# VHH binders against Protein SUPPRESSOR OF NIM1 1 (SON1): the designs that were tried, part 6

Target 1, 370 residues: Protein SUPPRESSOR OF NIM1 1 (SON1), of Arabidopsis thaliana (Mouse-ear cress) (q8ll17)
Amino acid sequence: MALPWELEEDILSRLPPISLVRFRTVSKHWNSLFNDKTFINNHLSRSRPEFIILTNSKIYSVDIIDHNNIDPTIRLHEIPTYDIHSRGTDLNRTIINTCDEFLFYNYRYWDNMTALWNPWLRQVRWIEYANQEFCVFGLGYDNSRPEKVYKILGHLFCHGKVLRDQKVVIYECASDSLRFIDRPEDDDWPITETAKRSNVSLNGNLYWFGCSNYENDEYYIRIFDFSTEDFKPFCLLPCQMSHSTDELVLAVYKGDRFSLLKQCSVTREIGVWVTKERISNDNGNGGEGVEWLKLMTLSKPNLPKLFGTVSYFIYGKTLYMCNGDDETALACIYIVREDVCKKFQIGSGNINCRHCVYTPNLLSLPLFIG

## First folded at step 22 (VHH; from z1 with S53R)

Design j5
Fold by OpenDDE, last read:
Structure j5 (fold): chain B 370 residues (1-370), chain A 122 residues (1-122)
Amino acid sequence: as target 1 above (370 residues)
Amino acid sequence: EVQLVESGGGVVQPGGSLRLSCAASGFTFSSYDMSWVRQAPGKGPEWVSSISRSGDRTLYADSVKGRFTISRDNSKNTLYLQMNSLRPEDTALYYCAKETYYDEYGLHFDYSSQGTLVTVSS
């Protein structure tokens, strides 16, 4: 007896994209689901974040099997590169991050290329610039209207000039045009390399840490609004720095909220806060309006010292982190919750990598149509 | 270890020409953008020119545009700087530099330890 369509779709919505994609050929109906917004959204809502690991030669998706088990298993899935490494393999020149549901890739300097990417659908959109000196900070879109207008924030890098003197530039993807915009009025210029690698994309906007007082280690979240093309403060943090060397990491939580991870540099204790409500353009104007909730506190003897680029996500009651080993600097995955603290080294050898968090989904890449 | 060895410097009269060479070793030369930097006596380092890893793109400081030409031969792991119409103000120690990264403090380089001296004088 054939399952009702509703049940079948429900079952399919729970399968990972890697599995679903191969089922496209099973029937016309199944294939049509990939164009069904309702199905796609339902699928997304049921997906969990994963780590993407970019090495100089390969790209991996990290799958955590039996994540609720006391002894979870890490599985690496190799992802086709789709020409990601075609122009360069220097990871120091590489940024991998997200623009909402898509992977964002940028190769910096002379090679000057950007890609919007859905690895599971094997879709990649390359963006090349006529101006060879355009350096990318991040990708976003105007969210003030139903149609997303994608833009790239960056600056024109001029050799021999200090970055603070560089002009801020917006690239409009649809029109393939560059234009200058005003720099921030505050001292948050230039944007740090750390921010370039660790900014958070949400609803087309970019978020990163600003500092109002370096002497007092007063940090807050800043936003670049691609709709208004403005730099501005967004909201305050739910915690204060205990030490100047404490680590702070911002991430997306459940697709539309923020999480903040803080690690004490002395005790290695980790606190995680999440925003109470979804982040919108109306939230946190002038640093007000965003409420944070303490989600978890982790204090375990084997917590790693976080340093450099840290990627993490929360799923359920478990903290997943990707960070270099504090001794070897090799990339490791950490799974931490109340009853579990596991460390998994990625790869068997010396692997330099970049990493980010990505939620597998069935969303097709947008068309850049002017 | 990254090693950059410059050569070709010397004394030349104003209006003269020199060709600098840099032999690179200790890294995959063809994978890196390269630059020339110079330091005049009593002055800080000054960026002169850059070339992409493939050699297809070049940049020059305004002070040397039209006079200097940067080039490279990846098969020989060699960087070149053709300097024409030299001026007294071009007098400096010239360094071959491997471009590494840029941050809020600017573009960073791995420099040669020695450089090659170019003196332009009557």
Scores: ipSAE 0.363, ipTM 0.694, lowest interface PAE 1.5, mean pLDDT 89
Fold by ESMFold2, fold request of step 26:
Structure j5 (fold): chain B 370 residues (1-370), chain A 122 residues (1-122)
Amino acid sequence: as target 1 above (370 residues)
Amino acid sequence: EVQLVESGGGVVQPGGSLRLSCAASGFTFSSYDMSWVRQAPGKGPEWVSSISRSGDRTLYADSVKGRFTISRDNSKNTLYLQMNSLRPEDTALYYCAKETYYDEYGLHFDYSSQGTLVTVSS
């Protein structure tokens, strides 16, 4: 027979994070296990992503119950907002995104603070900055060293200025200091409000779509590399746009790869591509090329017309999406696979909700060291 | 629905002071950031100042820093602009505006008042 401890660890690694947190008090062995880096990482690797949905006043995590031979259902879990709301922040004006495995709480331009958050551990780390003119785009870190040096990419408030005159700013979290950096020489302003809502964090860097001025608005994936503090092209898209109104969505796949979703605006057909290899920490654009594989094509008559901010993840052979309803703009969860196309409306009064994909985990928030 | 009604304009000597008011209705005033904008004769609109919804944060154009003070009273749904040390170049039509969003092109407004004329003459 296998040792009881091997079976015990395997079983425990599949439990929800909140259960493991509660079980820490059961024995010294379990408490030690649930603080072990190897166990925490194994648990994360087996965890299913969830949707986090922000309404005007509340935050929900969406638990999707989707097993073989069972009609899918959803279950909403309200996440206590005391940790975030206690600073007087306005959920109505909040952008929620991620930095690696943590939620990143952001605000338009008026708040002089932002936060990292792991709601399952009830951990919040606030980042307050003195300059009221600083506008946050996203959080990342220098991944070229063993100790992560956290930085915030953004810009200063600027009204009535030509885009060419706007400047890019780095906030250094450990030293509480701001400095200017060079922006790319192309015509495109790289850190738009749309990109602030849709950028993707991986290995401490931020990725989002860019346009080429040389090819009449052709799209590509760009990176801001927090180690070199430079904007670079990362790779070309694995697909061609059929129409200018086609929807493109970038997401993290399996925690260390990218997926790209494209919906044809006319037929509503959805294609999903994933990167063949995990994305390395060097993320260079002149060395290793990025290879994509087409993972799925979905052609259902009742697929929604995607618009605005779209969140999605893939688990097993199923596509899970969060987007507003075409007519009502109420947040909806779509579950799509070969034999299923289900729609679940989150609520009757929750229009234009913000949302993101988050994998619940036991990772403690980083300390800002630099 | 949304209404912004300003008052307090007039003629004043250089170095003088004036206080503008903007009464808001048709929306939850305390939920929105607000701005003052001015337009001098023959010129385009110029942003003057903004105030956060709670009133605890303010921004000013360089041309008015240290001379103008924006404030709000959320219990009265009223926005104010105290203008001190007025100069002839401050002569303009002043209007209040309801902010909607900020992007790479600056602040955007969905509603504004008709404006009240401030003339600094001599």
Scores: ipSAE 0.074, ipTM 0.550, lowest interface PAE 5.7, mean pLDDT 80
Fold by ESMFold2, last read:
Structure j5 (fold): chain B 370 residues (1-370), chain A 122 residues (1-122)
Amino acid sequence: as target 1 above (370 residues)
Amino acid sequence: EVQLVESGGGVVQPGGSLRLSCAASGFTFSSYDMSWVRQAPGKGPEWVSSISRSGDRTLYADSVKGRFTISRDNSKNTLYLQMNSLRPEDTALYYCAKETYYDEYGLHFDYSSQGTLVTVSS
């Protein structure tokens, strides 16, 4: 009648995080299991990414219902916002992104704080900083030692368009201190507002696009390494831009790799490449060992023209995208593969929704140590 | 046409106080965040303080925190800067600025051409 422990564990690892959280009250053994690092990581490896969509006042998680493989649909689940609103913050002025497996809320300079959040565990870690000139770019950590030392990359508030004298700063979360670091020698400001919304977190580092020659549309992937606190080129793109208006989107693939999406702005054809190997700490040394594979090419007459902020993930053979409709700007979810292209509009009253990709998980938020 | 007209500047001794005003017209004042920016002789512009459109959020440069208070009266279309404990290094032309747009370089502002001079000496 009773299941062996190994079979019980295997069954539980396939359940949604919300179910496991509720099951913690069944027994001390289950509660202990759901805090076990091996179980949590195994559960995460089996989890599908989801879209998190932030409107002016509400946060939704998008569940994909893939009925009969040919007729997928979606269901919105409202995530309670009390945890993140308890400080009286205005969600209209936030950027939502991630730091590894956690949601990262960048409360623009107005609120002098940011937060790390796991909504399934109802855990929030507030990061308040005293210097009101500090503008947050993104959160990461030193991964060169066993304890993670969390840091925020940013800059000081700079009025106007004079960027030559802007300083790059690191905020040390444990000590509540700011310090300056060297700016890279290239002519471009490396941490733009566009990059705040589009950077990708992996292994405690941040990755985003850089451009080495705007006249030739020569783009590459850049890394900020929080262990060495240095901006470096990571690798070249696996593709070339056909037009300057082509869309490029970087994302995490399978939790430990990258994918790259490119849409031709004229034909709307989408290509997706993925890195062949896991991204390790050593890969930040100029990207010499990074090899890309072309995962898919999608050519369909009803593909949307992607614009602005795009979130996407690949699961199985299917591309899932969140983007604004190019005519109405309403947030839409697209489910695309060679034989299917479905569009779902999210809500009806908000023109500009923020969104990201997040894999629900049972990882507890870290403490910040010095 | 957007117009921003500053007033309230003058000469004051160190430790003194001044209250600057910025009268706004030509736009819906309550729909925009506002800022004070100053420029000392021979130096570039320096951000001083910002206030949200509803007035519920304020930010200050470290150099003025605790001494300056930004406020707004949306019924009078007026932005204020109360400056206390003034120091010689506060000497500058003070401009109010209206939020305009957001791009890859952040928030941008329209500035008046006039400004109001604050001189802290002796």
Scores: ipSAE 0.014, ipTM 0.464, lowest interface PAE 6.0, mean pLDDT 79

## First folded at step 23 (VHH; from j3 with S53R F109W)

Design l6
Fold by ESMFold2, look of step 24:
Structure l6 (fold): chain B 370 residues (1-370), chain A 122 residues (1-122)
Amino acid sequence: as target 1 above (370 residues)
Amino acid sequence: EVQLVESGGGVVQPGGSLRLSCAASGFTFSSYDMSWVRQAPGKGPEWVSSISRSGDRTLYADSVKGRFTISRDNSKNTLYLQMNSLRPEDTALYYCAKETYYDEYNLHWDYSSQGTLVTVSS
């Protein structure tokens, strides 16, 4: 049986997060509802991803206005950053990425720290570590049990040593301790600087591209499994590289699956594939049974040539991308579907802005308890 | 062109002190992080200490922590290393280094070609 309150909750769960934050002041009922775990999860499952763009001094979210898929526009919403600057950190040297549904700020070796952040709740969880040489790759957790055990994958900085001779390090967040782990013999160095910016977090694990043969452009998706603490192949790509300069981008699709974008460097044609099934915790030890479906192929005369760091998401039949402009290198948002290819420049003087995809949500940050 | 010139090295007895200087030119000194690196006879280079461009953050190798102090004066384009309680194992050629860029494997530094020799001996 359907109840009137269920209809109210269904309607509210479809509203943008900024509206729900504002509506908390309307009534105690709505404030309580927006703290309810079931409501929060339903809202997240229906939410559109957004771009988070980090400039020299500001952080923006991109509010995409695409009513009935007619003449889309964007609006930049500045996210207050006081909480993440309160320790004197430098945005210009920060890598922004995610851990599951939260923003993850990788403050390079200078700051001895990193952070999880939910800007809508104005929550920051600082993770400070004593070792001045520890370099952070990414955050994850042991997902084999109901209680998440958070860990940071990284390495020690050692001037005068090549990265491939360095040891992989796990930082245990609850105990504030470091330990070394083994790495696979067949990888020279799986946690490159490029991978720090491009890895994808899902279900407590990190995923990024590996290359089995650079001469033949043979790429695959790899995983670091925080439950077993192993680097493993996850699955093969659903497509082949046409040219060595083709762009290849991994992303989370609908919060529990992957998408893969490939752009032919010659024709600029874009193909997007998605995994057929949810990526579950049971799939964390290998990619056997991962099936991909081709979601779209886009060929437009004014598609940009993608380069460097690319962020994207799919919503409905529309591809949303953030990348640099071909001529100016300024960060741009592209909105692409069969009948539209629109470009919006972000900022007038900033180049090489950092960006990621984030689904705004009302989830509280996890605690790191011992 | 980037130029880094070290001075202040010399011979000192164990327990003694020295102050190294690095005069910088050819770039905007206050825009870059700086480091000290040393190379002992017959060994590879060893990182000693780093300081942020504003001077508000410092890092030290465990072997020198509590004995060495890195500092900078951005108005004089000069980097310093105060070395106290010197030990024979601190004997090395000391270089200053300027931050340049990251690539997919490392951050890169410009090193001076000269260095300044510190010898700690009885």
Scores: ipSAE 0.024, ipTM 0.415, lowest interface PAE 6.0, mean pLDDT 79
Fold by OpenDDE, look of step 24:
Structure l6 (fold): chain B 370 residues (1-370), chain A 122 residues (1-122)
Amino acid sequence: as target 1 above (370 residues)
Amino acid sequence: EVQLVESGGGVVQPGGSLRLSCAASGFTFSSYDMSWVRQAPGKGPEWVSSISRSGDRTLYADSVKGRFTISRDNSKNTLYLQMNSLRPEDTALYYCAKETYYDEYNLHWDYSSQGTLVTVSS
């Protein structure tokens, strides 16, 4: 008995992209469906965040199944590396992050390339910065009009100069051109390595921590607006640093909000805050009025010490984290609820890996020159 | 322990040439970008040149561009700096440096405490 089409579509909309891509070869009808904007968006809305883990040899998608179970199933999907990994293997020179629906892979220094990537569609856009040592900070787009105009914020690296003195540059994806932009005088926060790895893209803008007072460890969120090409403060944090060594991690929550994770360096207690409302694309309002809500407090004794690059997402009432083990430095996934903390080692013992949170999707990469 | 031992320094007349060598040990040499840094008397450290892990790419400070050539032999764990058309202003202690990371403000070099002295004088 053939399923009603509506039911079939509903079922398909809940399947991972990796499965759907395979189905494209089975049915022309399905192929058309998977290219339908409405279906793609519906699919995206139903998708769950995953971890993308980049090792020296392999790339993995980590899917956590049955998240309501105390013992969830972690499924590792190896992503074919021939699409992107062949151009660089040094993870120390690699940043992987996301800009909305796109995964971007950045090679640092000598390699000096950026790839926009949808692994499931096997779509890659390579951006090469010929004869320029362009260090990528982040990808965004002009969101002032319906059509997204993609840009890359970074700086031209000059050896022997401090980061603060590096010239800020915008790469225009459509024109394949670099141009200098000014950093406001009041913006004393350099584009640090930490910021490069930990900035958050949301609605085409970049967000990262600024510091208003180093002596008091006063941090706030800064924004780069790709529409206006302005650096500016965005909003205050919902918490203060208890210790200078406390860990702060900013992430996207439910696609259009922020989450803030703070771990006490002494007690390892984790606090998570989320913005009450979605982050607006209104360039005029900035971050005024951003309200934070405490989402959870975790104080289990077996919480890991977070260090380096931490990726996390919240699904339901559960915190999922990717971080190195505090003893072995091996890549681990942590699943944390109020009453439980589970640790899962990823792979065969990768110490050095890069990771980010990404939502698998069927969106095609934008067409631009670069 | 990272060890970098420079050699090849000496006294040379303006317009002369020197070739510096650096023997590296204690780390996987071929896995790291390498640099030459110099420090003139009374001045701070100055970046001179860098070379990629594979040796396929090189960078030079403007002050030495066209005159200096950085190279490496990964099979010998050795870094080289060919210095031609030397000038008095090139007088400095030259250090071989392992490029490790870029901290919040500076590129971090792991280099020896000794260096090799290059003196350019008439």
Scores: ipSAE 0.136, ipTM 0.546, lowest interface PAE 3.4, mean pLDDT 86

## First folded at step 25 (VHH)

Design i2 (from z1 with L59M)
Fold by ESMFold2, fold request of step 26:
Structure i2 (fold): chain B 370 residues (1-370), chain A 122 residues (1-122)
Amino acid sequence: as target 1 above (370 residues)
Amino acid sequence: EVQLVESGGGVVQPGGSLRLSCAASGFTFSSYDMSWVRQAPGKGPEWVSSISSSGDRTMYADSVKGRFTISRDNSKNTLYLQMNSLRPEDTALYYCAKETYYDEYGLHFDYSSQGTLVTVSS
């Protein structure tokens, strides 16, 4: 007996993407359904984020099985890398990040290419540029018009001696062209290597931490606005640095807001704040109008000391983190709720792995049309 | 101790060729990108060419592209620069350098060879 159409669709929209891609072969109806925009958006709204972990040669998705009233566990799902490996890529020293719901894969500085990728659909869009000196920061788009106009922000590579001023460049994906843009007036090097690994993509724009020398240890969130093509302050942090070694991490919360995690380097106490409202790309009031709510404070003796690049997400009232073990540096997943911390190591040989947060989905890659 | 020892410099006529070698020891050669750098008298260092750790990617300064070829033999821990169609402006001290990282201050090298002089004159 066939289920009513509406009930069938509702049931399917709650299944994980790996199951849905497998189910495409069951019927033409299901295959067609999983290409329907309404279904895809509904499925995405019900999806839980996962961690993507890159080793030197393999890519894993970490499925966290964390149901009410049971001990959490994890399952590793190896993501096939043929799409990425077919271009002869070396995963060493690459950077993985996101643009909207897609993985954004940056190759080494001189490989003159980058990629947008949905590994669950096995879709890759290679972006190759002729200028071998172009160093990629991140992908975004002009959202001031109905059609998204995709661009890559980056800079020129410096040969030998360091250039006094960073040469900031926009790559226009549709026309395959590079052009210079202005730097912020008092910032000789707005794009740092740290920001390349830690920037956050939201609504086509990139956000990361800045520090003002004029205000002594005053950190803030910067934005690069791909519609106006300028660097702007976005807002002040909801917290103050206690020590210079404290860890600060910015992340997207619920797909349309930010969260901020701060760990005191001395006590290991973790505070997490989220923005009260969804983030808008309106003109804004430089550092004003953004309100934060403190979502949680976690103080337990077994909290790990965070270091280097940290990935995290919040689902429900649970904090999920990916970072190296504080003693062995092996890649670990931490699940923290009600001041309880569970720790899972991702295997014995996976030290200094790259990672990011990604919500697996059925969205097809965008076309780059101008 | 990291060591880079170059050879192959000398005096040549315009249009001539030279092949430079750089023998590496004291580090895992196959794990690092390598560069050739040159310095003409009275000028600062000028990057010439780079090669990836595996040897699958190369990059050249515009002034030498099409005339110079960088290569490496990871089994012999040796870096090479084949210089063809030499011009008087190629006269410089040439040295090899071990790259460590790139940041907002450019490519960073933690070791370089002493250099071998290449002189192109009639």
Scores: ipSAE 0.011, ipTM 0.372, lowest interface PAE 8.6, mean pLDDT 79
Fold by OpenDDE, fold request of step 26:
Structure i2 (fold): chain B 370 residues (1-370), chain A 122 residues (1-122)
Amino acid sequence: as target 1 above (370 residues)
Amino acid sequence: EVQLVESGGGVVQPGGSLRLSCAASGFTFSSYDMSWVRQAPGKGPEWVSSISSSGDRTMYADSVKGRFTISRDNSKNTLYLQMNSLRPEDTALYYCAKETYYDEYGLHFDYSSQGTLVTVSS
């Protein structure tokens, strides 16, 4: 008995992009479906986030399997990197993050270039700039108009420390030009050494922690709006730092909201908050307009000590984290919920292992980004 | 332990020249890209120049291009910086630096806490 088309579509919408891409060659009808905007969006809404991990030589996608099982596991998939590695292979000189639904890949060594990337569709768009001193912080776009105009936020000095006198630079893809822009008034660029490093992309904007008072460990969320090219405070945090060594991590929740993770450095207890509403440019400034809700509290004896770069996502009632092991410095995946606490060591890596959260999708890159 | 010892600093007049040296030990020198970083009084650190492990590639900050030359002798575990046409704005503590990794903050280094002082003044 042939499945009704609606049911077939529903099933297909739940399959990973890697499978669907293969199916394109099987049916013209399916191929058309996978290019349909409605299907693509539906598929995205049903997709689970994954960790992308850069090792010394390879890029892996970490697939979480058996999510609802008492014994969830992970599966590593090597991501084909021909299109990426053809331009740069030293992953220790690479920044990886997201620009909304796409991966942001920046290679800075003897060459300096940035790519917007959908690995599953094997689509790459490269941005090349001639200035060798330009260091990339993040990629975004002007969201004030229907067409996305991509820009890169960065700085000129390639020193690994935050400098008050460091020049902030915007690369505009459309004009292929570098421009100086004003630093934030608080001189926190991109963030102080004591501030948390996690940044997120949402709707073309970049968000990360600013510090309003270093003595009191007072943090807030800062926004860089690529449309106006301005830095501004976005909102306050739902919690205060109990200790200067507490860990704070910002992430995107369900595609259009924020989540905040806090770990107590003493007890290792983890609290997670999420914004009540979707994040928009109109939600408020200066700590007003954004409301947070406590999503979960996790207190388990075997919770890891989080340090350095932490990536995480929440799916259902489960917290998934990627972080180095505090003893071995190797990258580990943690699966934590009320009844589960699992640790998976990734075979390779170091304390500076690069990783991010990415939701596999069928969204095609724009033909031109600059 | 990584050891980097700079030498060659001094006082010179504008337009003058200096050659800095850095003796490296505690790691396989020939396996690492090396850099010079400087810090002027009252300012933050500034990247100056980089050289590949083999010495086949070099890179310079715009502020020093055409005036400074980075080189290395792997047989002697030594890094060099030839500085010509020196300017008052080149006044700084100069540090030899072992390149480590790159992130959103830029290129990170292992370098000594000592440095060598270059003063350009009339």
Scores: ipSAE 0.550, ipTM 0.778, lowest interface PAE 1.1, mean pLDDT 89
Fold by ESMFold2, fold request of step 26:
Structure i2 (fold): chain B 370 residues (1-370), chain A 122 residues (1-122)
Amino acid sequence: as target 1 above (370 residues)
Amino acid sequence: EVQLVESGGGVVQPGGSLRLSCAASGFTFSSYDMSWVRQAPGKGPEWVSSISSSGDRTMYADSVKGRFTISRDNSKNTLYLQMNSLRPEDTALYYCAKETYYDEYGLHFDYSSQGTLVTVSS
C-alpha cells in the first residue's frame, strides 16, 4: 500500500495513546479516525503492556524504555485517580485486575462497589450494589447475545462457616440485581482469596488455578464461563511442581493466549510456557485441545525469589516482572533476558504494593445493556 | 504490645441487658476492623459481630441480629457490645478480637482478649 491515507493510519497506529488523545484536539480528521473501531483494535494489537501499581495514595503506570542496547530503563507516570482511591475504605485490600482490555478495581466488600476504568480515555464506571456482604471475584460477560452482557461473579461473606458453605452469586450489571447460582458439586469453596488476586480475564471469562488434590499438589487451570455460568476445568498444566512451594503465575500472552510462569523455589530457575493457539470460548474439555510450548528457561544466579502476588509479561525476548523485593517487600520491576537481568525498586516507604499488567488502549468502556 | 482488655460480663435475667467493653492498646485501633466472638460451654467459638475500622459498617450473626449492637469509640480506643433481650442460649464467654485476614475458612484474628463471662439464667 502506497496511499497517503493508509500510510497515515499505519504511522498513527504506532504512537502512544497520550499522543493520540492530544491529536484529537488538533485535527477533525484524526479525531474521527481515533473513534474508528478498526483503528482502535489495530492500535491495541501494536501496544506494549505496562505495569499498573497502586500505592496507598497514588496510581502509577510503569513504562519500559526499550532500545538496542543492554541497558533498558523504566519511566513512571502518575495516573489521575478520578476519586478511585477516595471511595475505598481500605486500599491495602483493594485488588486491581482486568476485564479484557479494561482495568477492574475490586474494592473491599464493605465498600459496596467496584469500578471499571480506562485511564487513557479518562473514563471510569462505578458499579455500586446494596448488599454489604457481596464479595466480588471478577467481571466478565456473556458472549451468546448480540451485545456483551456484563456480569460480576462473587460470593457472600461467610462468618464462622466451615468448608461447605460458599454462596456463589452473580451480579447482573444491566439490571443491578443479585442472584444465586449453584456451586460445583465437587467444590464447596470455588472462589478463594488467592484466586481473586491471581485470576486472569480473557474473552469475557475468568481463569485461575485449581487444585484437584492438595496432598498430591495436582494443579490445573480452571475457568468460569460467563455464558453458561459454570465452573469448569479448562486444561492441565504444561509442567509439574518440583516442590509444593514453587511459584505458579498465569498471564495473558499477546492479548489472545496464555502464558504460564513457574519458578522452582529451591533453584529460582524460571520456566515460561505459552499456549500454541489463541484461546477461544469453545476451548478443550479438561486437558484436551490446549497445547503448550516452552518459550524460555531462565537460570540466572541473580533471579529474585518470587513471592505472593506476581505480575509479569513477555514482550519480544524479554521477561518483565513486578513483585515485592524478597528482603524489603518494596515493589520491584525485574527485566530479564539472555543478556540482561536488571532490578528497579519503585517506592521507598510503601509496603502495600498492588499491581497488574495492562495494555494501554483507546477502547471506550462498555455500556451495560441487558 | 497489643492488648485487648474486656469488661462488663456478669449474671443477668432472661430479657435483661448487658454492655461489654473492650479497651485496646499497642496498635492503631482506628486502622483495624474488630469483632466480638463468644464460646458457649462445651461448644466451639462462634462469631457474634464485626465493625469496620471507621465504625460506619456493622455485621451480625443471625442469632443476635436485632438484639445486639456493636459500636466503637476510636478516640477512646474502645469497642462495645450492647446486648439486649438476652436469652439463656446467649450464655458464653465473650471476647473481642482484632481482624487480620479473611479467607476460605472465614475471618481470622491475630489477637483476642481473655474473655468475660456472660450468664443468662433465672
Scores: ipSAE 0.013, ipTM 0.454, lowest interface PAE 7.5, mean pLDDT 79

